# VH-VL binders against Peptide methionine sulfoxide reductase B3, chloroplastic (MSRB3): the designs that were tried, part 13

Target 1, 158 residues: Peptide methionine sulfoxide reductase B3, chloroplastic (MSRB3), of Oryza sativa subsp. japonica (Rice) (q6auk5)
Amino acid sequence: RGTAGRRRLQVVVAMSSSAPPPPPGSVQKSEEEWEAILSPEQFRILRLKGTEYPGTGEYDKLFAEGVYECAGCGTPLYKSSTKFNSGCGWPAFYEGFPGAIARTPDPDGRRIEITCAACGGHLGHVFKGEGFNTPTDERHCVNSISLKFIPASEDSKL
Key: E = the ipSAE of ESMFold2; O = the ipSAE of OpenDDE; V2 = 0.75 times the mean of E and O plus 0.25 times the DockQ between their complexes.

## First folded at step 4 (VH-VL)

Design k9 (framework fv_bexmarilimab)
Fold by ESMFold2-Fast, scan of step 4:
Structure k9 (fold): chain C 158 residues (1-158), chain A 122 residues (1-122), chain B 108 residues (1-108)
Amino acid sequence: as target 1 above (158 residues)
Amino acid sequence: QVTLKESGPTLVKPTQTLTLTCSFSGFSLSTSGVAIGWIRQPPGKALEWLAHIYWDDDKRYNPALKSRLTISKDTSKNQVVLTMTNMDPVDTATYYCAHSLEWLGYDYFDYWGQGTLVTVSS
Amino acid sequence: EIVLTQSPGTLSLSPGERATLSCTASQSVSSDYLHWYQQKPGKAPKLLIYGASSLQSGVPSRFSGSGSGTDYTLTISSLQPEDFATYYCQQYYSSPYTFGQGTKLEIK
């Protein structure tokens, strides 16, 4: 029955993903604290606003059912049902969970940065008006390294 | 293969208007995220960005030269046109057009035309 | 506008030596939008490094970039004859997009 342990873990994760997102700015750590708990690549992207190379991300072509959480703080950010194929080389979503995504215009006014509202972790950018067949007319283009995918479980009634 | 090529007059008199055309192949300016920029370089000097046009027809200009510059595109012809008014000898430079892509970070000039030298002299 | 200052203006070295070129921004930029270009006489610039540290396809591994905030560095670990050229840093972070004044790498 090692399978029972796997179902229990997936149920716990699914339950936490249904909770409301933490308040904006509710997860605060020093740069030194983040560097201690994140991998070097996660730190570069989430804290230093880096970008992963196109086509290399773990979630670029993943379309399984589940929830995408912030890799830094664990806040649920996107449902897999909002993910779509944009062809750009990074995961794309047309909307986040309510209140989970913060928006900040880049200094050039052309792009809008998206971050995890709870911890400020850099996700990527949002683009509008590109003609994709989505409900919002938005594309949230997101680094895979900023995300942690939590699979949905068919055994969620454990 | 991605290619860009500048064309236009090589000699311009002071006070005249310069019109340069960038002709390209291997990509479309109707593709989301695609942009074309114009950059110039006076002989022996540094590169100076002039103007940008994006796939959605958004236009950006160097503020130092904005009153003199107009950028436009003809997507059906695969062309971008730069116009600069009131030319002066100090505007003598090699003019380049360059491709950029605005998807997720990494907005940079990855392909450049060969450049065209424009001399401004009486 | 963001001013990029490159140093040194000229660097005289021999093949096989290590070259270190610096670029300092007048205000902090995201490293994703700092790039390095190589230009040979009579030619258009060629992209070498994008996002401060990512090597462009086809560029030899002896080229590397590093830095964040206001301070950025381009390093060539073992100079080859074809590396003697002018190098420019560029920021694409804020309009107007600006280039440094260039560092000329010349044979000693």
Scores: ipSAE 0.326, ipTM 0.732, lowest interface PAE 3.0, mean pLDDT 88

Design n13 (from M6 with heavy chain Y101M L105Y, light chain L94Y; framework fv_modakafusp)
Fold by ESMFold2-Fast, scan of step 4:
Structure n13 (fold): chain C 158 residues (1-158), chain A 120 residues (1-120), chain B 107 residues (1-107)
Amino acid sequence: as target 1 above (158 residues)
Amino acid sequence: EVQLVQSGAEVKKPGATVKISCKVSGYTFTDYWMNWVQQAPGKGLEWMGWVDPEDGETDVAEKFQGRVTITADTSTDTAYMELSSLRSEDTAVYYCARVGMSYGYHFDYWGQGTTVTVSS
Amino acid sequence: DIQMTQSPSSLSASVGDRVTITCKASQDIRNYVDWYQQKPGKAPKLLIYDASNLETGVPSRFSGSGSGTDFTFTISSLQPEDIATYYCQQYDNYPRTFGGGTKVEIK
C-alpha cells in the first residue's frame, strides 16, 4: 500500500521488562474468574498448587531471549538471562525481577514455595546453597505451565 | 519427620487380588506425587505408576495396565496400589516412594517395602 | 522407553579402593539421572540427584558426573558400610527407568 506515507517507526519494547512490577496482592480474582481465563492445566498448577511432570514442560529446554511472565496475571517474573541449566527437570532461574516473587515455607517444612507476588499463582519452589555457579546461589525451579514466555520485542511496521 | 509406612507382608494364591497401603506423615500428602516400584527377588527396580493425591490423576506403566489400580485417600493420607489376577511372577517387594519438585521429584523418601508372595 | 545400561553388573573391591560404576542411556537425557543405594533387605536411598548433586546427609566420598548419554558414579574410598547394590534412574521421559544395578562387595 502507498496512499499514505509512513508516519513513524514504532518501537515495541517488552512491556514486562520496562513496566514497574504490580504491588503484592494487587491482582485478586474469584475462583470462577480464574477458571474462566485459565486452561484446566493452568488452573490446577497456578491456583491448586499442582506440579507438572519433570522434563515435560514447554520451557524446560528453551533458552531464547525474552521475559517469562505469570501465566495467570501477566506480571513479569524472570528474565531469560537468569535462566540456567540446573538439571531439575523444570525451567530454573537464579533470580526474579525485584518484588515479583513471594516466598512461603511449605507445610512440610522442607521446601520454600514461590508464588507470583501480584496474584498468588503457584510457580514452584526455591532452593539455596546448592553451590551452583550463579550470582545468587539460588535455584528457582518453576512449572512451565505457570509461565508465559514473551520473546524479545522487535520493531513494528505498518 | 517424613515417614511412609506400608502395610504388612501378604501371601496370596494365583488369581487373587492384593491391595497394599502406604500411609504418610510429616508432610502435606497433596504436595507430592506417590509412585510405586516393584522389585522381584534378586532383581532390579521397576517403576509401576504414580498418583497425584491433589486430584487423583494417575498413570500406570504399560506392562501393568489392566491389572494395577493406584489410588489416594486424602482423608487418611494413604496411597494404595491394587494388583489383580496375581501370578507367581508378581512375587516381589513393592515400594511406595514420593516425588515432587526439587529433591522431591527424585525418590527422596521410600516406604519400607511390602513383600507379596504368590504361590499355589 | 529409555533404556539404562549399567556396568559392571557386579564388582569386588577392597576397603579404601576407588569404585566407579557407569550408566549409559539409550538417548540424550541431559543430566536427568539419579543414583540410589540399596542395602540388603532395605528400601533404596537417594545418594546423587541430577547427575552430580550430593543429597543432604550423604558422605562426600560419593560423587556423580556426566551428561547426555554417559554417566559415572564414584565412591572415592570404599568403606565396609558401602556394600550394597547401586542403581541409576532416568526421569527425562515416561516411564521412569532404572539401570540393572551394580552389586558392590568387599574382597
Scores: ipSAE 0.006, ipTM 0.512, lowest interface PAE 11.6, mean pLDDT 83

Design n15 (from M6 with heavy chain S102T L105F H106Y; framework fv_modakafusp)
Fold by ESMFold2-Fast, scan of step 4:
Structure n15 (fold): chain C 158 residues (1-158), chain A 120 residues (1-120), chain B 107 residues (1-107)
Amino acid sequence: as target 1 above (158 residues)
Amino acid sequence: EVQLVQSGAEVKKPGATVKISCKVSGYTFTDYWMNWVQQAPGKGLEWMGWVDPEDGETDVAEKFQGRVTITADTSTDTAYMELSSLRSEDTAVYYCARVGYTYGFYFDYWGQGTTVTVSS
Amino acid sequence: DIQMTQSPSSLSASVGDRVTITCKASQDIRNYVDWYQQKPGKAPKLLIYDASNLETGVPSRFSGSGSGTDFTFTISSLQPEDIATYYCQQYDNLPRTFGGGTKVEIK
């Protein structure tokens, strides 16, 4: 079928049933493919490195038990137990799952960008040494739109 | 020294368009959102919208949707607010105000204000 | 929209008096409230952020308190230069909304 269209540009890479979870950089799509599966707001933040206005995010004030996944690719990024109230206006976490978060200095060299290691989706920035009483003394300041909260299972809550 | 310097006072007729500038200096323009606030006599301060100079994303309050356009020019470190279809009720002082996300989420620096008078 | 109800709308007090202004949000905004001072003919100036934090360079006679829906701004000993209108503002949710303002006059 030789008909070109945005829906036909969606590429799903088949993986062996024995393959491990996606490694860093393993989820790659074209800009057009991401536009087809993400909302406009998700695309702006995850792919174009946008920032949601402080205090407006869905997860800014949420402290329920669960896991925060990348809204783009579904990779688990943060446990709710690492979330803390920094007062900053975005959800803040003191650490991600091992290998889940990539770090890159911003072009100005002052801030360190954090991204989903699997798909490169923009999350926000990390700050260190601010004196928070957490194991890492890091503040991962993350856009809510970059995340999808998965509540603890019904069996766990029971 | 952080400065936000706005363009001068404007007198416009009903139905006209006004474009106000806010030129910044003393900091990295792309590190902070720029917000616009209207102060109408007797009604206090009213938030109009914001622009993120880093990517050009904007959001405008529902009351001003369709009439307000907010933009940023990173080559000149200048933010703009354009208000169209002017009415007498738009007579007000308009302020630009900076908000960042490193330490606190507040308007720490304001422009001096631009008076817009809408009259025949 | 979140409504911010500020009271009183105006007050007169003597130099040295304790002045209290209140602000009530129509819903829980945690500590996402700021306080601004506006002197006649000038732009507003930040005094207090995140309900209780004093901005750098602002005199210690100014303070803020509260959480949830009820917030208070206090001037512990009113000075002549404090004649101004004071505004609260919430940033818990868009649109940002201001209280109606409190005009503080002396005598």
Scores: ipSAE 0.007, ipTM 0.547, lowest interface PAE 9.5, mean pLDDT 83

Design n16 (from M6 with heavy chain Y101F S102D, light chain D50A; framework fv_modakafusp)
Fold by ESMFold2-Fast, scan of step 4:
Structure n16 (fold): chain C 158 residues (1-158), chain A 120 residues (1-120), chain B 107 residues (1-107)
Amino acid sequence: as target 1 above (158 residues)
Amino acid sequence: EVQLVQSGAEVKKPGATVKISCKVSGYTFTDYWMNWVQQAPGKGLEWMGWVDPEDGETDVAEKFQGRVTITADTSTDTAYMELSSLRSEDTAVYYCARVGFDYGLHFDYWGQGTTVTVSS
Amino acid sequence: DIQMTQSPSSLSASVGDRVTITCKASQDIRNYVDWYQQKPGKAPKLLIYAASNLETGVPSRFSGSGSGTDFTFTISSLQPEDIATYYCQQYDNLPRTFGGGTKVEIK
């Protein structure tokens, strides 16, 4: 019964937006086109909704100043300032850029998938009501492979 | 209801191979990695490795490399841990435990354990 | 490998007592530690995750605290059903490593 059931039950779906997100599918490619330009692992995660093993991602433990972009299309998704240490084993953010993150219930209706609004690339899932001390009470749990970190300054470089 | 059900107790001779199963129900098998943990009698817990049922990717702890093979069969929703070249010090209870994206690196559900006794 | 040093190895306390168990990591693991309860003959059960978060369905008398290298697990008012061995586990880096366990029994 763990915390999984409680987390799913506390996930909230935003029903409307007063500001429209970027046009749906503003970056559109066939699966064949995506497969040609993405690495095999990027394709598996971004297009086939795969998940990297927790703790193995490049950005799991990175807290440098910068911006996280979609690895598929280059759309800015998260500011480094919204990244926090949730202990989940994946990079966690409490807020995306306005309109950058799309939300869709999983087929079983329990979890809320998050994707890049511009290209539909799979990022992970969002959870709410877990008691983390963040402004939104949300945890965007994201695959590192779905992201490309852009350092803000020389001091932020890997 | 989430359940991880392991195969029954095994008694083996030194040098034999044992294969333990962990059959899951109540969730999507491919959404979680399956981990294996060893517990020798009266001792603590030791992590052995994991498998990703989605693509069969595995990682095995250095201590067990060469003797442990971890696999998953998505047609039966069953994970396996095979330990070869058994020694008396492999006498232990072996557990499967799941780890998933929506829950992170936490072992939220465990199998009931399988006792393996290695004796001459 | 990250080593988890758990103390004490065993303790005896009375019903209603406050019980504390500590766990020290050989390097900074931030908040990447979980606590498990194992009753005799049973599989371990997750009680506390990410250092301080109470697992669903677990009584509020259990709590965790700490960060970096030093972690504490507390039972605020020991109950008879709490007789078990408790383990910390780090998941900051592979391989996952457990503390040696603390056997809790009632006087």
Scores: ipSAE 0.050, ipTM 0.660, lowest interface PAE 6.2, mean pLDDT 86

Design t7 (from S2 with heavy chain Y101F; framework fv_siltartoxatug; at its last look DockQ between E and O 0.54; V2 from the best seeds 0.00; counts 0 for: pae E 14.6 > 2)
Fold by OpenDDE, look of step 6:
Structure t7 (fold): chain C 158 residues (1-158), chain A 119 residues (1-119), chain B 107 residues (1-107)
Amino acid sequence: as target 1 above (158 residues)
Amino acid sequence: QVQLQESGAGLVKPSETLSLTCGVAGGSFSDYYLSWIRQPPGKGLEWIGEISHSGSTSYNPSLKSRVTISVDTSKSQFSLKLSSVTAADTAVYYCARGLDFGDYAFDIWGQGTLVTVSS
Amino acid sequence: DIQMTQSPSILSASVGDRVTITCRASQSISTWLAWYQQKPGKAPTLVIYKASTLESGVPSRFSGTESGTEFTLTISSLQPDDFATYYCQQYNSYPWTFGQGTKLEIK
């Protein structure tokens, strides 16, 4: 009676050593340089602080596993696990990677702008205390155009 | 301080097109959605539609076939056209500002303008 | 469309009273609810947004609460200036819709 040794496939969950977020301001380009490498719509949002129309963003209804990077500089900004459905019409996250998101109060006193800490690219706005059932009760409302989604399956190849 | 002001004809004949303009003073369009809202005499409020700073529009399905909202950034104005009007379109028409990123509460309103549909 | 059912339609109260107006949504609207005050011959003014956030300049006697699809506007102690018509509005899903209104009148 041959004892078939159950080879425990140790699924080495390769903890993708998330490279520490680049230091703030580490990516510096002139506006002309940005305009040369970004699409017109990316440039409008990331550099001219435009806003995409609600419900039209590519990532608004995407909840696949992965990481969202800055569409401008490629810096990791958000984990898919922090994404939630807020119903607002834009991708919503309850937290970013540590140090990845810069915050600046808007002149109107109602909103706080969020930007990529690395390149200064405009992401959207963060709201607090809205009563969402998330660990932070913060809503990072982000333009899809400001993001690039990297599926988890692609991270495992690095 | 941002101010909104409606303007246009207060009297429109049945089957004609209602045309209103809202002037925006003291601010920019860039971070706001601009809406038209109406209120028939003695009745509640009805949202007509909105336009974003990029010119994207959303309309109330109940009025969609007859409504056109446009923006003229050079004049700091946005407009409402409502075609094929009837007596049911008699109302005070307001323009209002809503915030971006989901806060569509209207924090600034025009004074409103009465439009009467009558032969 | 999301229907907003507001109650009561008419509320008679006295100065100093605590009053509550209720608005119920036909479906979930999360926290995307606003309350407006409208006086005769005037445009509505924003009182509460995001269900419970007080608009700047609005007296602290005004407050908003949410529970599921039910929302309330409370005035803790009515002042003469508070007699008006109040409207709730959802901005969760297009089209934006309003409650039918509550006329708060002096008893």
Scores: ipSAE 0.055, ipTM 0.683, lowest interface PAE 2.5, mean pLDDT 90
Fold by ESMFold2, look of step 6:
Structure t7 (fold): chain C 158 residues (1-158), chain A 119 residues (1-119), chain B 107 residues (1-107)
Amino acid sequence: as target 1 above (158 residues)
Amino acid sequence: QVQLQESGAGLVKPSETLSLTCGVAGGSFSDYYLSWIRQPPGKGLEWIGEISHSGSTSYNPSLKSRVTISVDTSKSQFSLKLSSVTAADTAVYYCARGLDFGDYAFDIWGQGTLVTVSS
Amino acid sequence: DIQMTQSPSILSASVGDRVTITCRASQSISTWLAWYQQKPGKAPTLVIYKASTLESGVPSRFSGTESGTEFTLTISSLQPDDFATYYCQQYNSYPWTFGQGTKLEIK
């Protein structure tokens, strides 16, 4: 069984309680257009498939309630409730919003790249079967610079 | 396939600075961390430090006061400087590619270059 | 620093033997362990990563296992090409550290 069906109720609740993600490929810009709106480091990571040094990302140890969006296009990618402490120095999530995360094997077949399905922005890599006590036993290992955290409080700016 | 090649002077005098360059060919610079690792003749391996594509470094605490690792992304080159060398720094020096995101196994190595510290 | 202790230091074996090499970490490293093979005058080459995942192109006679802080590299039927020095390496916590090596010799 390839899909993580044991959490069917959680997936259904998440889909029914939040807006559906934008369709895959629905955000298209040229690389020049991306370079104009992204910071240099965002561009290097999201578009050139760069990687943060471990332990340096803004969200590595953040566990506040909220949603992590794609820093490039704003697509919701991860709920904070799926974030867990992997101990590896990057934000780790065991599951993205349905349809929000695209997977592509690296050319050498060693790792599986994860990208924002809407815009193709590089997020990092996903690892399976490491034995974490999470519903999926997957680790979406994500650059903090690829994400924008949106706190779960409508009063935060009042 | 990504290829790594070390270059630099093979003989360095005591108290001077060892300087090496690692050229990267056949792959994306931004995909991986690059490390320097050394092996004294007939002995085991010691990790010296690493650098990311963004220029962030991490050094072995045993060497950090003497080590500088830098990157020139436009040339796909990485450099090692080790100051104040002694005979104990005589070793084969390797550059190696580490995997990204918690997979810091070194899957590609340069051929290594022997650096001898002697008067 | 996490110390990696290999045993045995020298292992003598014949072609066709099943051999095991062990590596013990001084503290928990989860599965963040690699095994390398090094032949004289050459750079190390990756054999196993994440304790048990075989690197591409490595023969299936190689395997890795872990139990707590003890890790093993097994060669199920030793071939002439397998005589080399083997190193384990942890990549759980900085600084990355290697075991002292196990020399696998003929006989």
Scores: ipSAE 0.000, ipTM 0.494, lowest interface PAE 14.6, mean pLDDT 81
Fold by ESMFold2-Fast, scan of step 4:
Structure t7 (fold): chain C 158 residues (1-158), chain A 119 residues (1-119), chain B 107 residues (1-107)
Amino acid sequence: as target 1 above (158 residues)
Amino acid sequence: QVQLQESGAGLVKPSETLSLTCGVAGGSFSDYYLSWIRQPPGKGLEWIGEISHSGSTSYNPSLKSRVTISVDTSKSQFSLKLSSVTAADTAVYYCARGLDFGDYAFDIWGQGTLVTVSS
Amino acid sequence: DIQMTQSPSILSASVGDRVTITCRASQSISTWLAWYQQKPGKAPTLVIYKASTLESGVPSRFSGTESGTEFTLTISSLQPDDFATYYCQQYNSYPWTFGQGTKLEIK
């Protein structure tokens, strides 16, 4: 049976952030300026290349829909849809937004450091060829404290 | 590039505290976890505990009441204290590094130092 | 605690042999297993990590596999330098635990 008024399909449209990442190296601050803006723990990780203890990070087990931004400069780094469970004890992603993540080989050649391309903030490391069944065969293993989670915008129905 | 070396007294009396230091030379201090691992003569390996660069620790439950691991980043050193020792604590003690982010396997080991518990 | 059981405890072999050492976990550890080689009077050295990844500088004759809770270390053509005790170790959950060791001896 029909109801009074117009009939239409219900569709849900998820909206994502449309802002592109800033250009590489576009956010530059002195050590003193970063210390004034960041918490001591954020400064240790983002600027001094520290690592949070495994299993303790805020985002280690979070799988809500949204965007992960750099905690230092606010640059969007990862979509929640790229996050997967690797079991490593840190949030893991299989790819970043285009141009958002910079890669630098460690001096010993064993690992590749990942940083925010805009501000140079330390994120963690990327690993390749580990056999996780992801589109990239990459694991970006990232400190939660390097990230700020922005929940997805509200769904719209028409 | 990173080298680890254990040091400390090779003889400890029963009931006293075993104290060892692991010196870290070369390389960055910030990307790894240091473990203490021991091996009684002729036996296998036993993990004692682990410390991060930030000072977070995890200890083997069998030793937790007697063990303390600490880090001194200014000296690039890690230390192990094991209290109330007995002859069962006689072993070669190793420090070993595991990397963070799930790359925890011990890729660099110190040479080991024998500690004998005897009066 | 997760128990790691190695088999055999002692393996006698000749140069040129293909040898396989097995390690079984008492519960699931995913891929988080390492193999170490220890020569008499020396510290252990890492051979394989993440079950099947060869450590840098380790000869290609070494390989690792995983199947559920069973893991193997294989040496495809045994060399004199390979006679040693081998240990597996899980790093899936604290406390980290080692197998009891497999002593690889000259036949």
Scores: ipSAE 0.240, ipTM 0.700, lowest interface PAE 3.3, mean pLDDT 87
ESMFold2 (binder alone), look of step 6: mean pLDDT 90; pTM 0.936

